# Ledger of designs, part 302: VH-VL binders against o27280

Target 1, 266 residues: o27280
Amino acid sequence: MDSMNVPEVLEIKRIVEESESVKTFIFSWDFRREVRPGQFVMVWDFRDEKPMSVSLIDPVRSEIGISIRRVGEFTDRVHGLSEGDLLGIRGPYGRGFELMGRDILLVGGGIGMAPLAALADEATARGMRVDALVAARTADELLFLDRLEAAGVNISTCTDDGSCGFKGFAHERLLTLEENHDMAAVCGPEPMMFQVMRILDERDVPAQLSLERYMKCAVGICGQCCLDDTGFRVCAEGPVFWSQELSRVREFGRYRRDPAGRRVPW
Below, E stands for the ipSAE of ESMFold2; O stands for the ipSAE of OpenDDE; V2 stands for 0.75 times the mean of E and O plus 0.25 times the DockQ between their complexes.

## First folded at step 14 (VH-VL)

Design A8 (framework fv_marstacimab)
Fold by ESMFold2-Fast, scan of step 14:
Structure A8 (fold): chain C 266 residues (1-266), chain A 118 residues (1-118), chain B 112 residues (1-112)
Amino acid sequence: as target 1 above (266 residues)
Amino acid sequence: EVQLLESGGGLVQPGGSLRLSCAASGFTFRSHSMSWVRQAPGKGLEWVSAISGRGGKTYYADSVKGRFTISRDNSKNTLYLQMNSLRAEDTAVYYCARHDWYGSFDYWGQGTMVTVSS
Amino acid sequence: QSVLTQPPSVSGAPGQRVTISCTGSSSNIGAGYDVHWYQQLPGTAPKLLIYENTNRPSGVPDRFSGSKSGTSASLAITGLQAEDEADYYCQSYDSSLSGSKVFGGGTKLTVL
């Protein structure tokens, strides 16, 4: 409904430092407006608006959390805020993750662990067995390890530089780990997600992948919503897609398009 | 509490056949790959065979390929090893072992002795 | 021959530190596959001692620790006790052997 398209001004109830560059901002939330893992909200600082994945969903405390990495002017301003300060929130938007089966694999890269942390909470609350492969360039970019451990999740880490866990990329680590999952959920850089998807396809594991670049399109603020070979609207159907939907899209993991329609490699 | 109990071992003549069973309890059996690992008297551990949780993929050591068949019945929480064309070199204690996500054998059965002798 | 090489024996006195090496190659440990360690007391089944290179299962004392570097791994036992007398095996995975799990030859630890 239209009410979801108007920003609600909410007070920052609590801030959690996840790392030197990532904070989770927690707000009271009326759960008559359902929010599910994999969905996002638009965060408005009264100057600019940006999409952010919901990283915490807590109906018991009536709270949601939004994890934000410091990467530019907007995020720098938001990181400068304190408990009691105000932000505009509208949403939730987008298609969330679906849980199926008993055993789930999560594969996250960097801030892509944010929506997967919320999914891990839901999966463990349902009594599912959760294995999480957490990947980053360096140890300080690994997120939510304590939260995942507290939830009873089996964790494997990998870093490009070897500063924590396996030295290498997520897909290289995945090849060294056992199979036996009913589904997987994947969020991170597109090249990582593409390589992970290929391995999961060979293991006959259905996967859901979250495409961060299309979050703005889901609220109608860009025209770059079609994928090359499918012709469907990513902004209307995303940000979460099943692997069978993406396996036929030649641009996935290889290139994207700028506002002028030119191919830009990852 | 995770438990694995092997059975079916015994004395068999060279060229004979034997079927081992492993009864599993205390965990969701279909969620784990399972292996057979053997140990000849006074020797080290040798991995023999593995099967994926749903039974769709099987793996064998070169020493047993074409002679042994691993299988499972997830409705009965039971792992099997069908051993054909047995040789003296197959004489060993055979252990049933559960895989964790990292590829270790986190739980082992007590073992069952297979003796191949004339 | 074993794909992973361990010394056949090691010995120490109570209270001392002993280290057991596990030497692999580029197709196993060197390819990034985890190393796991097992303790086998005489007449018993092996028990998991260390998994994922460095982690201890519940109930394994801090005296046992694992490490991994390059193509090799090590098991360290500090504060050696008589009850530690056993055979110790490393285990990994070898991609060149049709995706096979592989064990070291085993190391007999004698507590003097």
Scores: ipSAE 0.801, ipTM 0.896, lowest interface PAE 0.6, mean pLDDT 88

Design A9 (framework fv_marstacimab)
Fold by ESMFold2-Fast, scan of step 14:
Structure A9 (fold): chain C 266 residues (1-266), chain A 118 residues (1-118), chain B 112 residues (1-112)
Amino acid sequence: as target 1 above (266 residues)
Amino acid sequence: EVQLLESGGGLVQPGGSLRLSCAASGFTFRSFSMSWVRQAPGKGLEWVSAISGRGGKTYYADSVKGRFTISRDNSKNTLYLQMNSLRAEDTAVYYCARHDWYGSFDYWGQGTMVTVSS
Amino acid sequence: QSVLTQPPSVSGAPGQRVTISCTGSSSNIGAGYDVHWYQQLPGTAPKLLIYENTNRPSGVPDRFSGSKSGTSASLAITGLQAEDEADYYCQSYDSSLSGSKVFGGGTKLTVL
């Protein structure tokens, strides 16, 4: 049988409190089943199953970490768990990020910093120079700053309210920063990613963007994760896309869909 | 570990030309924008010119536009400043400086003196 | 050219606090560009003292601190020491000058 499609019941080894609303749950992992930054797993609390990005990949300690923001019933229950408790994990699923060149820019908004933290670890292990623009609404919601600093990442912070670093949005901050990068990886709210992608395109920097839309579907019914006129299925062809691919999607950063499937401006 | 070493300065007559060089070591040269910053004797710092890491973009202060040309050879880890139509007011110590991601000059060379005089 | 304005000199006694201002405009500091600070000891090249408004490079004592508000920035030096006697420069970027880096005029700190 394909063990990747069967949940493994794993013990929570450690819980790191990243913020008041975000925790990282750390599990033992058998790395004969490869995990790459940008991939996700299905987390099962024995009632519901939800997709979560992998935020820590540590083959030396044989561990993975999954960062979860408290936003509803499932995540509230998971946040109530303690070290030693059990969760079901299956996967990994989806495309991972590809690293190229020597210098990489990371732009993360809120929980979108989770898959980028794992990517930062891989990039620094490869000897790449990593610059990370970490954006959030407030200072309390900035994630992984200590971990990024420990990895030797150059960090710029950006908060909507100005409570830490640049006061304003990620794309506004990006315009004030130097541009010597071979590639970028971007993850966060779709309007932020759209604005960042436009600046990177003007700078001729190829970018990979991770879409949260894949969180809706992991079992692959045709059309469930479709993007506008291209027919791309996010869970099958994503969640990570090159900026060139997303430039062909009329909805990206401009429209979303309500539960009835209607186009609604951001 | 990071080192920047300027050379090519000297005495030149008004209207003359000089080419400055900056030898870089201890870092991946092509990953960083570089600048020339000058300082006239007893005066303040003045930014002169900058070049992107790959050399595709160049920038100049209005005081030197059309007279100075910044360039780099990433295979030799060397930054250049070609100075033409030199004027007395170009007399200064010229520093080679590396940009960090935030736009500061995190490392500086020791400087090379350019004197424009009859 | 839009220029950043610094006082030409400041002075203090050992152990005291001094503050050096850097006043810009809406096209530079007011547009959100970072302010960086440099220390230049007599006869030497400038050294980066503060970057990205508030951050210190490794080896710079916490006696040195930077801040930014509106169109202005400040460098504060507490516990003033004789070896702090130097010229101090602020630096930013001005969007109105076809995208140019700009320096303040410099401030000579004298330790009495």
Scores: ipSAE 0.795, ipTM 0.894, lowest interface PAE 0.6, mean pLDDT 88

Design D0 (framework fv_marstacimab; at its last look DockQ between E and O 0.91; V2 from the best seeds 0.71)
Fold by ESMFold2-Fast, scan of step 14:
Structure D0 (fold): chain C 266 residues (1-266), chain A 118 residues (1-118), chain B 112 residues (1-112)
Amino acid sequence: as target 1 above (266 residues)
Amino acid sequence: EVQLLESGGGLVQPGGSLRLSCAASGFTFRDYAMSWVRQAPGKGLEWVSAISGRGGSTYYADSVKGRFTISRDNSKNTLYLQMNSLRAEDTAVYYCARKSNYGSFDYWGQGTMVTVSS
Amino acid sequence: QSVLTQPPSVSGAPGQRVTISCTGSSSNIGWGYDVHWYQQLPGTAPKLLIYYNTNRPSGVPDRFSGSKSGTSASLAITGLQAEDEADYYCQSYDSSLSGSKVFGGGTKLTVL
């Protein structure tokens, strides 16, 4: 039996309330199974399973963290759990971020900051300079600011309503940031990622982007992970992609797929 | 205030090598991506190569890939283009250009002429 | 061929309006990539004229304007003056060319 393909039942060691709608669930982890920023696990509540990005990787404490936003029945049930309760975890799955150069820009929207928080930890540990642009609809939805500050990350914020930092969208804030970077990593709503990628391409900053729909593809959930015009054979290739791969995709940032495989505008 | 000054151009034979330099002043050099753009006599502009602000990422036009190498020394505020295996079609004025946060080439040097001829 | 197509020449009399087109495709302007315009006076280096589709750098008079729609962009010059005689280049980005910055073929503007 391959342990990566069979859920391991783990006890919730600690729960961190990141916001009103987001919690991080922390588990003891055997690091003989390596976990890298940008990878995900399947979380099983003994009824349904869903892919969740790893947001904390701590080999010193032998812990991983999984950050979950409350958006539906599965996540509502998981949010109702307490320390000491059990969840099934299998993985990790997917391709993680690659780091290169001397500095990195992180651009995260909402829960997309989860995998980027783990990446920030790795980048700072490697001696890279890290700048983060953290975007959300409102100030109370900005995630991981204290953790990023503790790691020595230079933080810029923006909110749609102007309740914290720049008033506007991530791509509008990005245009006011003059500093160039050796690379960037981007995670958030697909329309935000499209706009940010376009600007980073024009600025000669290679970017990696993490797409949540490709996490489903990597574990064999069909119908949502393939992009129309690329012929992507993506079950093993996601969720992290370089911008040059995504810029060839007609539907990226414009359309999504429903469970039946139909195009639905963003 | 912002100034870019190219040097190193000249006459070189086909198959030869040449290194161009661009001295930058008036801004924090390491905060900007830099590019080389060339223009053959009587022809249009062609982007050649780009380098990120800290030097960790480089890009090349297909026409020069494998022959040209872009580099920078941020301690000296200097951009370089090492050109190897030069061809007659590489004959052009080579401009050093700064990339803005909007993706435009907002400042250009005056150019240095490279002539590849026997 | 150039990936971005410009007319090779355009002409006008002083005080006239002229427009220079820049036609791209779905891999560049049509993808959403931004367009910049450069003016090159005879014997000089190019100078940024319009950036990020519609914006003017300090010192560029408002009779120069840019626009972008669909797969194309345009540079408009109103109140044409003799000193506007120059070559004009549009520039964008094309992801199908491994992330290349692409220039139009250039348009020579002649003022009578």
Scores: ipSAE 0.756, ipTM 0.901, lowest interface PAE 1.2, mean pLDDT 88
Fold by OpenDDE, look of step 15:
Structure D0 (fold): chain C 266 residues (1-266), chain A 118 residues (1-118), chain B 112 residues (1-112)
Amino acid sequence: as target 1 above (266 residues)
Amino acid sequence: EVQLLESGGGLVQPGGSLRLSCAASGFTFRDYAMSWVRQAPGKGLEWVSAISGRGGSTYYADSVKGRFTISRDNSKNTLYLQMNSLRAEDTAVYYCARKSNYGSFDYWGQGTMVTVSS
Amino acid sequence: QSVLTQPPSVSGAPGQRVTISCTGSSSNIGWGYDVHWYQQLPGTAPKLLIYYNTNRPSGVPDRFSGSKSGTSASLAITGLQAEDEADYYCQSYDSSLSGSKVFGGGTKLTVL
């Protein structure tokens, strides 16, 4: 068995409180094992296992960060952990983001900013200009603003209630931005991504989008994360997809499957 | 005021080459994707090619792919269309058009006529 | 042959209401991509008439209106005037044609 498929028990080196509901857990990482923005790892708390995006990649400090939103029993347990506690980590898995051009646009919603924050670090390190549209329901749910600003990212904020920045949804704010970038990376609620994608397509901006699905094996075997009609496995062919790929995915932005595999609307 | 002015059209033999230019003014050129749209005599509009604001991404209709090359010089506020291996069916008025934030073509030039004939 | 289908011609008397249909498919209008409309007066370049399905640019009279539903869009002109005689084109995006911007075949509007 490939060593990457065996969870490594790692000590939580540091915990960063990003918001009331989001924490970033930092681990020492051996960078002989490459990791790319947009890839995910399987986090094991010795009871259950969940896929989580990598939100920090720091080769200088030999660290990675995993940002986790508190949404259920598993994440409740993880959020109760302290520095020095242990977690199992296996991976990374999936296809990450590709960078192209000189100017890129990041559009993120909520916890979707996690992989985009990592991408922003890489892009800025490469000397690229990075603009980020950061969306959330309220101001207190906006993630990584200080981190992005420190990296030199030009930030535009959007909140449903108008508590910070543009009042409205990300796609609405996008329509008010006149700049046309070489590439875009998108991650957040799927309805948001759907709207953002079509606008970017219509603007002739190549876009990559990171999907979220229930993933169990992370290695393309179980099929739980398989997308209808295309046969794309989010854990193997994704989670990052080009817009052209997603245009062939019937369910994208329209419906999803619950843990039992039943179709449910977004 | 936004202005687009096409040039470079003319008569060319089949298999020949031609380079179109579009001079833009009245807006921040680099912030907008640009497109070429053509119209054969007495026919409808056909999208030909598009380029992103910074020039990092290009798109082509299948009918011109491999033969036409779109480019831009943002320092000169100019859009280009290099047309090679021209065919009779490429005969048309070629319009330069600006892409709006909504993906529509909100401003058009007056067009330049390209005639491919032996 | 156009990806978006329009009637070749429509006609109306001054003061009447006319509609121009634009029929697409699941890979363009039906997928969720927006529809725009252009007016082309004889011997002139196209002009943006309706953008983002229903919106009028500055200078376009409110007697022009756009709508979109399912796989189709429609342009309505009320209070038809002689100056409205022109060709009208719908435009959208099609994901099945390598990201092509697509136009309808055009509709010639004659004012009787």
Scores: ipSAE 0.798, ipTM 0.904, lowest interface PAE 0.7, mean pLDDT 95
Fold by ESMFold2, look of step 15:
Structure D0 (fold): chain C 266 residues (1-266), chain A 118 residues (1-118), chain B 112 residues (1-112)
Amino acid sequence: as target 1 above (266 residues)
Amino acid sequence: EVQLLESGGGLVQPGGSLRLSCAASGFTFRDYAMSWVRQAPGKGLEWVSAISGRGGSTYYADSVKGRFTISRDNSKNTLYLQMNSLRAEDTAVYYCARKSNYGSFDYWGQGTMVTVSS
Amino acid sequence: QSVLTQPPSVSGAPGQRVTISCTGSSSNIGWGYDVHWYQQLPGTAPKLLIYYNTNRPSGVPDRFSGSKSGTSASLAITGLQAEDEADYYCQSYDSSLSGSKVFGGGTKLTVL
């Protein structure tokens, strides 16, 4: 019940159109409430509340950015908002990414690039070498390429349809990249993350992967974000997990649960 | 042509120390994770330790953790294994092996023999 | 005991087909990790024979093939030749032994 658990109503300062289906909403932010890449916030449109990853963390300008893909009624309503409109924000929540070593590989699928873009900014600011594998179904869905390039990130792309870069899935592109890294950070569709984790584990690359599950409380009380057989709560022990933690999670990459708690294949 | 050449093996007493080296050539050394794999006389293969291409992450088998230290010098294309507090069970041929992008050990050195005996 | 189980030995006559099994568990092959195979001729270092379950490196003849199903993998050798007499190891990754690469116990192939 502290101030992180009560939404603060904030004005949308700027909207960046990242693609036809993805917008970044920028807010002024008091960085006494620290935000780490990989943490999430709950975004409230005064009717419903959904977890969203932070894609921009800028303490110098006192701004955060939240990237939202239009996928349903909630996100359709939020995409209809303008600069000056209000949203409720509570958080941040969860365990963020930990940086280590001299270089990092980012593997992002679709909107999963959002938290990785924030991580890339921090990694480059620390002087790390950053390589990114950016994946999407089509070229128009590749996110943050200009921002990553401006930050000095070395980019490889892949698209399912071959419209940009490698034609195929992210893990297939990864198999063609021979450089080994000190660590990796992975975020995207869970089937993609399962395949990428398998490859990274075998390459001796310690990996952190960001999971998404249905959430209600976001502080670990209600149990809606629990992972089968482990009891890990995505909102508390995650959303970022080390690969060795996820290796014990039977559901990872195999099924998900709907809001009613039923197993649903990916 | 990829080549890996181990050196530094020999006879040591229990509790002693030994440092192995592996000279690499024919590939961009810093781009590849490297491992040590050992084989006791008449026995099978056992993975010992791994290090990332840039050297920022390391892994150890439980049997050697705290006693062995893997390192690399990318300016000299050389992999090292510092072995301390050696035990009879560490007696083996030690191979230097390169990790491929598919997760296999695609190139191996000839091995260097370490014998721990009083 | 090795995490991956192989028969200690197999044998075959020249020209025959032999198979070598590699049985794992839900924390390695069954989790979805790949299987690689190595050939070790007497007195020599291991050599990569099959990688990523089924792929052959350059220079490995197509009479060597690999497969994976469930928690197990298999190496098949057709048209058996005298020079195939060697030890064969499967290898995978085990998620319960974080960071660990695991080898089978090895199979000695004898060509009669």
Scores: ipSAE 0.761, ipTM 0.903, lowest interface PAE 1.2, mean pLDDT 90
ESMFold2 (binder alone), look of step 15: mean pLDDT 92; pTM 0.939
ESMFold2, look of step 16: ipSAE 0.743; ipTM 0.896
ESMFold2 (binder alone), look of step 16: mean pLDDT 92; pTM 0.940
OpenDDE, look of step 16: ipSAE 0.553; ipTM 0.834

Design D1 (framework fv_marstacimab)
Fold by ESMFold2-Fast, scan of step 14:
Structure D1 (fold): chain C 266 residues (1-266), chain A 118 residues (1-118), chain B 112 residues (1-112)
Amino acid sequence: as target 1 above (266 residues)
Amino acid sequence: EVQLLESGGGLVQPGGSLRLSCAASGFTFRDYAMSWVRQAPGKGLEWVSAISGRGGSTYYADSVKGRFTISRDNSKNTLYLQMNSLRAEDTAVYYCARKSNYGSFDYWGQGTMVTVSS
Amino acid sequence: QSVLTQPPSVSGAPGQRVTISCTGSSSNIGWGYDVHWYQQLPGTAPKLLIYYNTNRPSGVPDRFSGSKSGTSASLAITGLQAEDEADYYCQSYDSSLYGSKVFGGGTKLTVL
């Protein structure tokens, strides 16, 4: 029996409201089935199944957390659930982040901060120095600041509207940070990740980037999981990729594809 | 005042080894990635190797991979390049250079000459 | 061949404008990587002249300017002076060469 591919019906133990549009759902978890930061699970509400990144990994309490943004019918239904209600969970799936060196930079945009929060916990537990650049459109959309602070992370913020920290985009803030790092991990909107990647490449900081699109094929459901230029499967070889793998993909950060395969600008 | 001072160059036979050093001062050395860039006599600039600020990541040009090793000692503010299995094509002035947060080589040493001759 | 292509030489008279091109490809400048320019006076180490496409370090005269468009970049020198006689190098990053920082072949500027 492959426990990763069989949905387990789990009780929602606790719900944390992270923002008006984001909630973290916490479940008891048997850590004989290991979970690494950067991996995702399939969440089943007994009608539809969607991939969700793991945002909390707590072996001491035997808990995992899954952070979900309200963006459609499935997520609206899940957001309507209460503690004690049931969801199906299967996984984890995908390649997680690799930690290297003594210090790391995390660059997260919006909900992309979710898998990076789990990574921050692991890195600080290993004694690494962690700097996080947390980006959002407005101050009330910045996620996980209290959790990162509690973990001992050095936090910089930026908002498009200037309501908290640096006024501007993540890549603009990154240019004002002089301190170099042994590695970086980046997750957020693809145009943000593209700009951050090129700066880190030029700065001699190896970066891992999490591509969260095209994850449906991970469990044998048909979908597009390949990058146009390289043929890497996001669900099989990702969602985490090193920057050198992504810098040759012609559409990364520039175009996306609709269900018909048409190029649409970001 | 930012200063980078290279040493360790000289004349060596093909197949031989040299270790270059670069003494850095005037900035927080551990906060900057460092590179070696070389220039053959009468030729252009060629990037050779890079190291992250805390030393956890290293990069090499294909022409030197497996033969050269970049390292740093942040407690001594010193960058090193260990050059093994030297070839005539490695003859060049070797520059130590600091990488800025914008990705440019914003400060350069004066260079040290390495001559590989039989 | 250099990954970034520069003319091997350019020349001009005092007071004139010269432009030095730096032509890349889809794996470097065309991918969005930034361009920096260095000036090397005879017998000296290179000096940063322009960084991050368009910016001048403190002490560089405004006669020097940089631009970037598509797969190419340019260095413009206005009001050309005898002291500008030097080798000029563009530099970017190339994703196809193991994370390599790449230099143009260099351009020798002669002031008549």
Scores: ipSAE 0.712, ipTM 0.877, lowest interface PAE 1.6, mean pLDDT 88

Design D10 (framework fv_marstacimab)
Fold by ESMFold2-Fast, scan of step 14:
Structure D10 (fold): chain C 266 residues (1-266), chain A 118 residues (1-118), chain B 112 residues (1-112)
Amino acid sequence: as target 1 above (266 residues)
Amino acid sequence: EVQLLESGGGLVQPGGSLRLSCAASGFTFRDYAMSWVRQAPGKGLEWVSAISGRGGSTYYADSVKGRFTISRDNSKNTLYLQMNSLRAEDTAVYYCARKSNYGSFDYWGQGTMVTVSS
Amino acid sequence: QSVLTQPPSVSGAPGQRVTISCTGSSSNIGWGYDVHWYQQLPGTAPKLLIYYNTNRPSGVPDRFSGSKSGTSASLAITGLQAEDEADYYCQSYDSSLSGHKVFGGGTKLTVL
């Protein structure tokens, strides 16, 4: 195939401001290099390289989009860039989502809505019915609502503070939604994903969850990608996992690892 | 009103086969996961099998895996359990149960008795 | 060695309070999976009594309540009545059993 591990230097064609803290960077892309929803790329600013989920896949315009939340030094520098500036992109990497059935539930929290937005586009293009539960701390942090609406997605929102839609957490809102789904895809903060997974397991809805933690190596050679109970490598075997695989991981939703490998609470 | 009605139980010899049916009414059948739960005479409840609303996923207890097959026909609002290679220890009342959005079994049928004996 | 452990029997006098325990492990209740309770009168199918740890279906008297803490759950019955004589089962989900749903062994309640 045509997959390369060398970064391609691409011009930023367009920037979309999704919120105060999130921007989507859009690049021309040669779709001879296949990209699937749920996959990620390594973004290189010529000083540091970080993994970012692909949030837009548009073969008609020959474009991909990468949504980046402002979180630290690397993302601050990238947010300071303008249309016409250059970034290095390598990939795509990882296992993407598998679509099955006709009715699909998406549950996204914060920036976790990014890979799910790309999945929503593909599912609606295939004629599937898509319900999306979009969750955030506040209304200002809800992402991709206009894009999902334009695609014909049925949207439910929830915010911790009640500033938009249901007041409460994603899993609390999920309990009020009927089963009418052949599968679910979930991405967001790990504690949210853990709560959502439990409900979907108890309902017998097959769920795929995207773990975006510890994706530090493009080829899956770093130890930080491993889960403690299963030995899964997120960048090699993930980032997308079935719920039954994650239900046996003792630290999922409870603990993370610091740089020394010690367990710390979420 | 939700109603579940099981049928197909009876007496069968070890090694034999039976197919149980559960007729559902009073709700949109395809929107709910369904399960079979059994109870041996004088014993407790044991979950046997589950199927998702559209039938895309099936689950089995280890004691029946490879011998039982759960299926559904959403056009007929009917749940099935095909039971092969029956053993004396499969003797039980078999209940059809609907799974709620909370993961509970919110409605149960009256049960159908399966007796495996020679 | 039982996945969910209940006392085999419990008894009380009319008007009293009884509690039925359901003891699990880190792979089920301790993992955070929810607990549901069912009442089974002699010769009848089980009926949902408590769902999602603490909630009552329509028509279940206020005398029945559920709670969950750590690796265990409890069903409390206050103002005990003769018609409460039944078998009671807890139910949860267990991650170590390939995603199997699990029931407690059942508790026979006798009203003295």
Scores: ipSAE 0.599, ipTM 0.807, lowest interface PAE 1.9, mean pLDDT 86

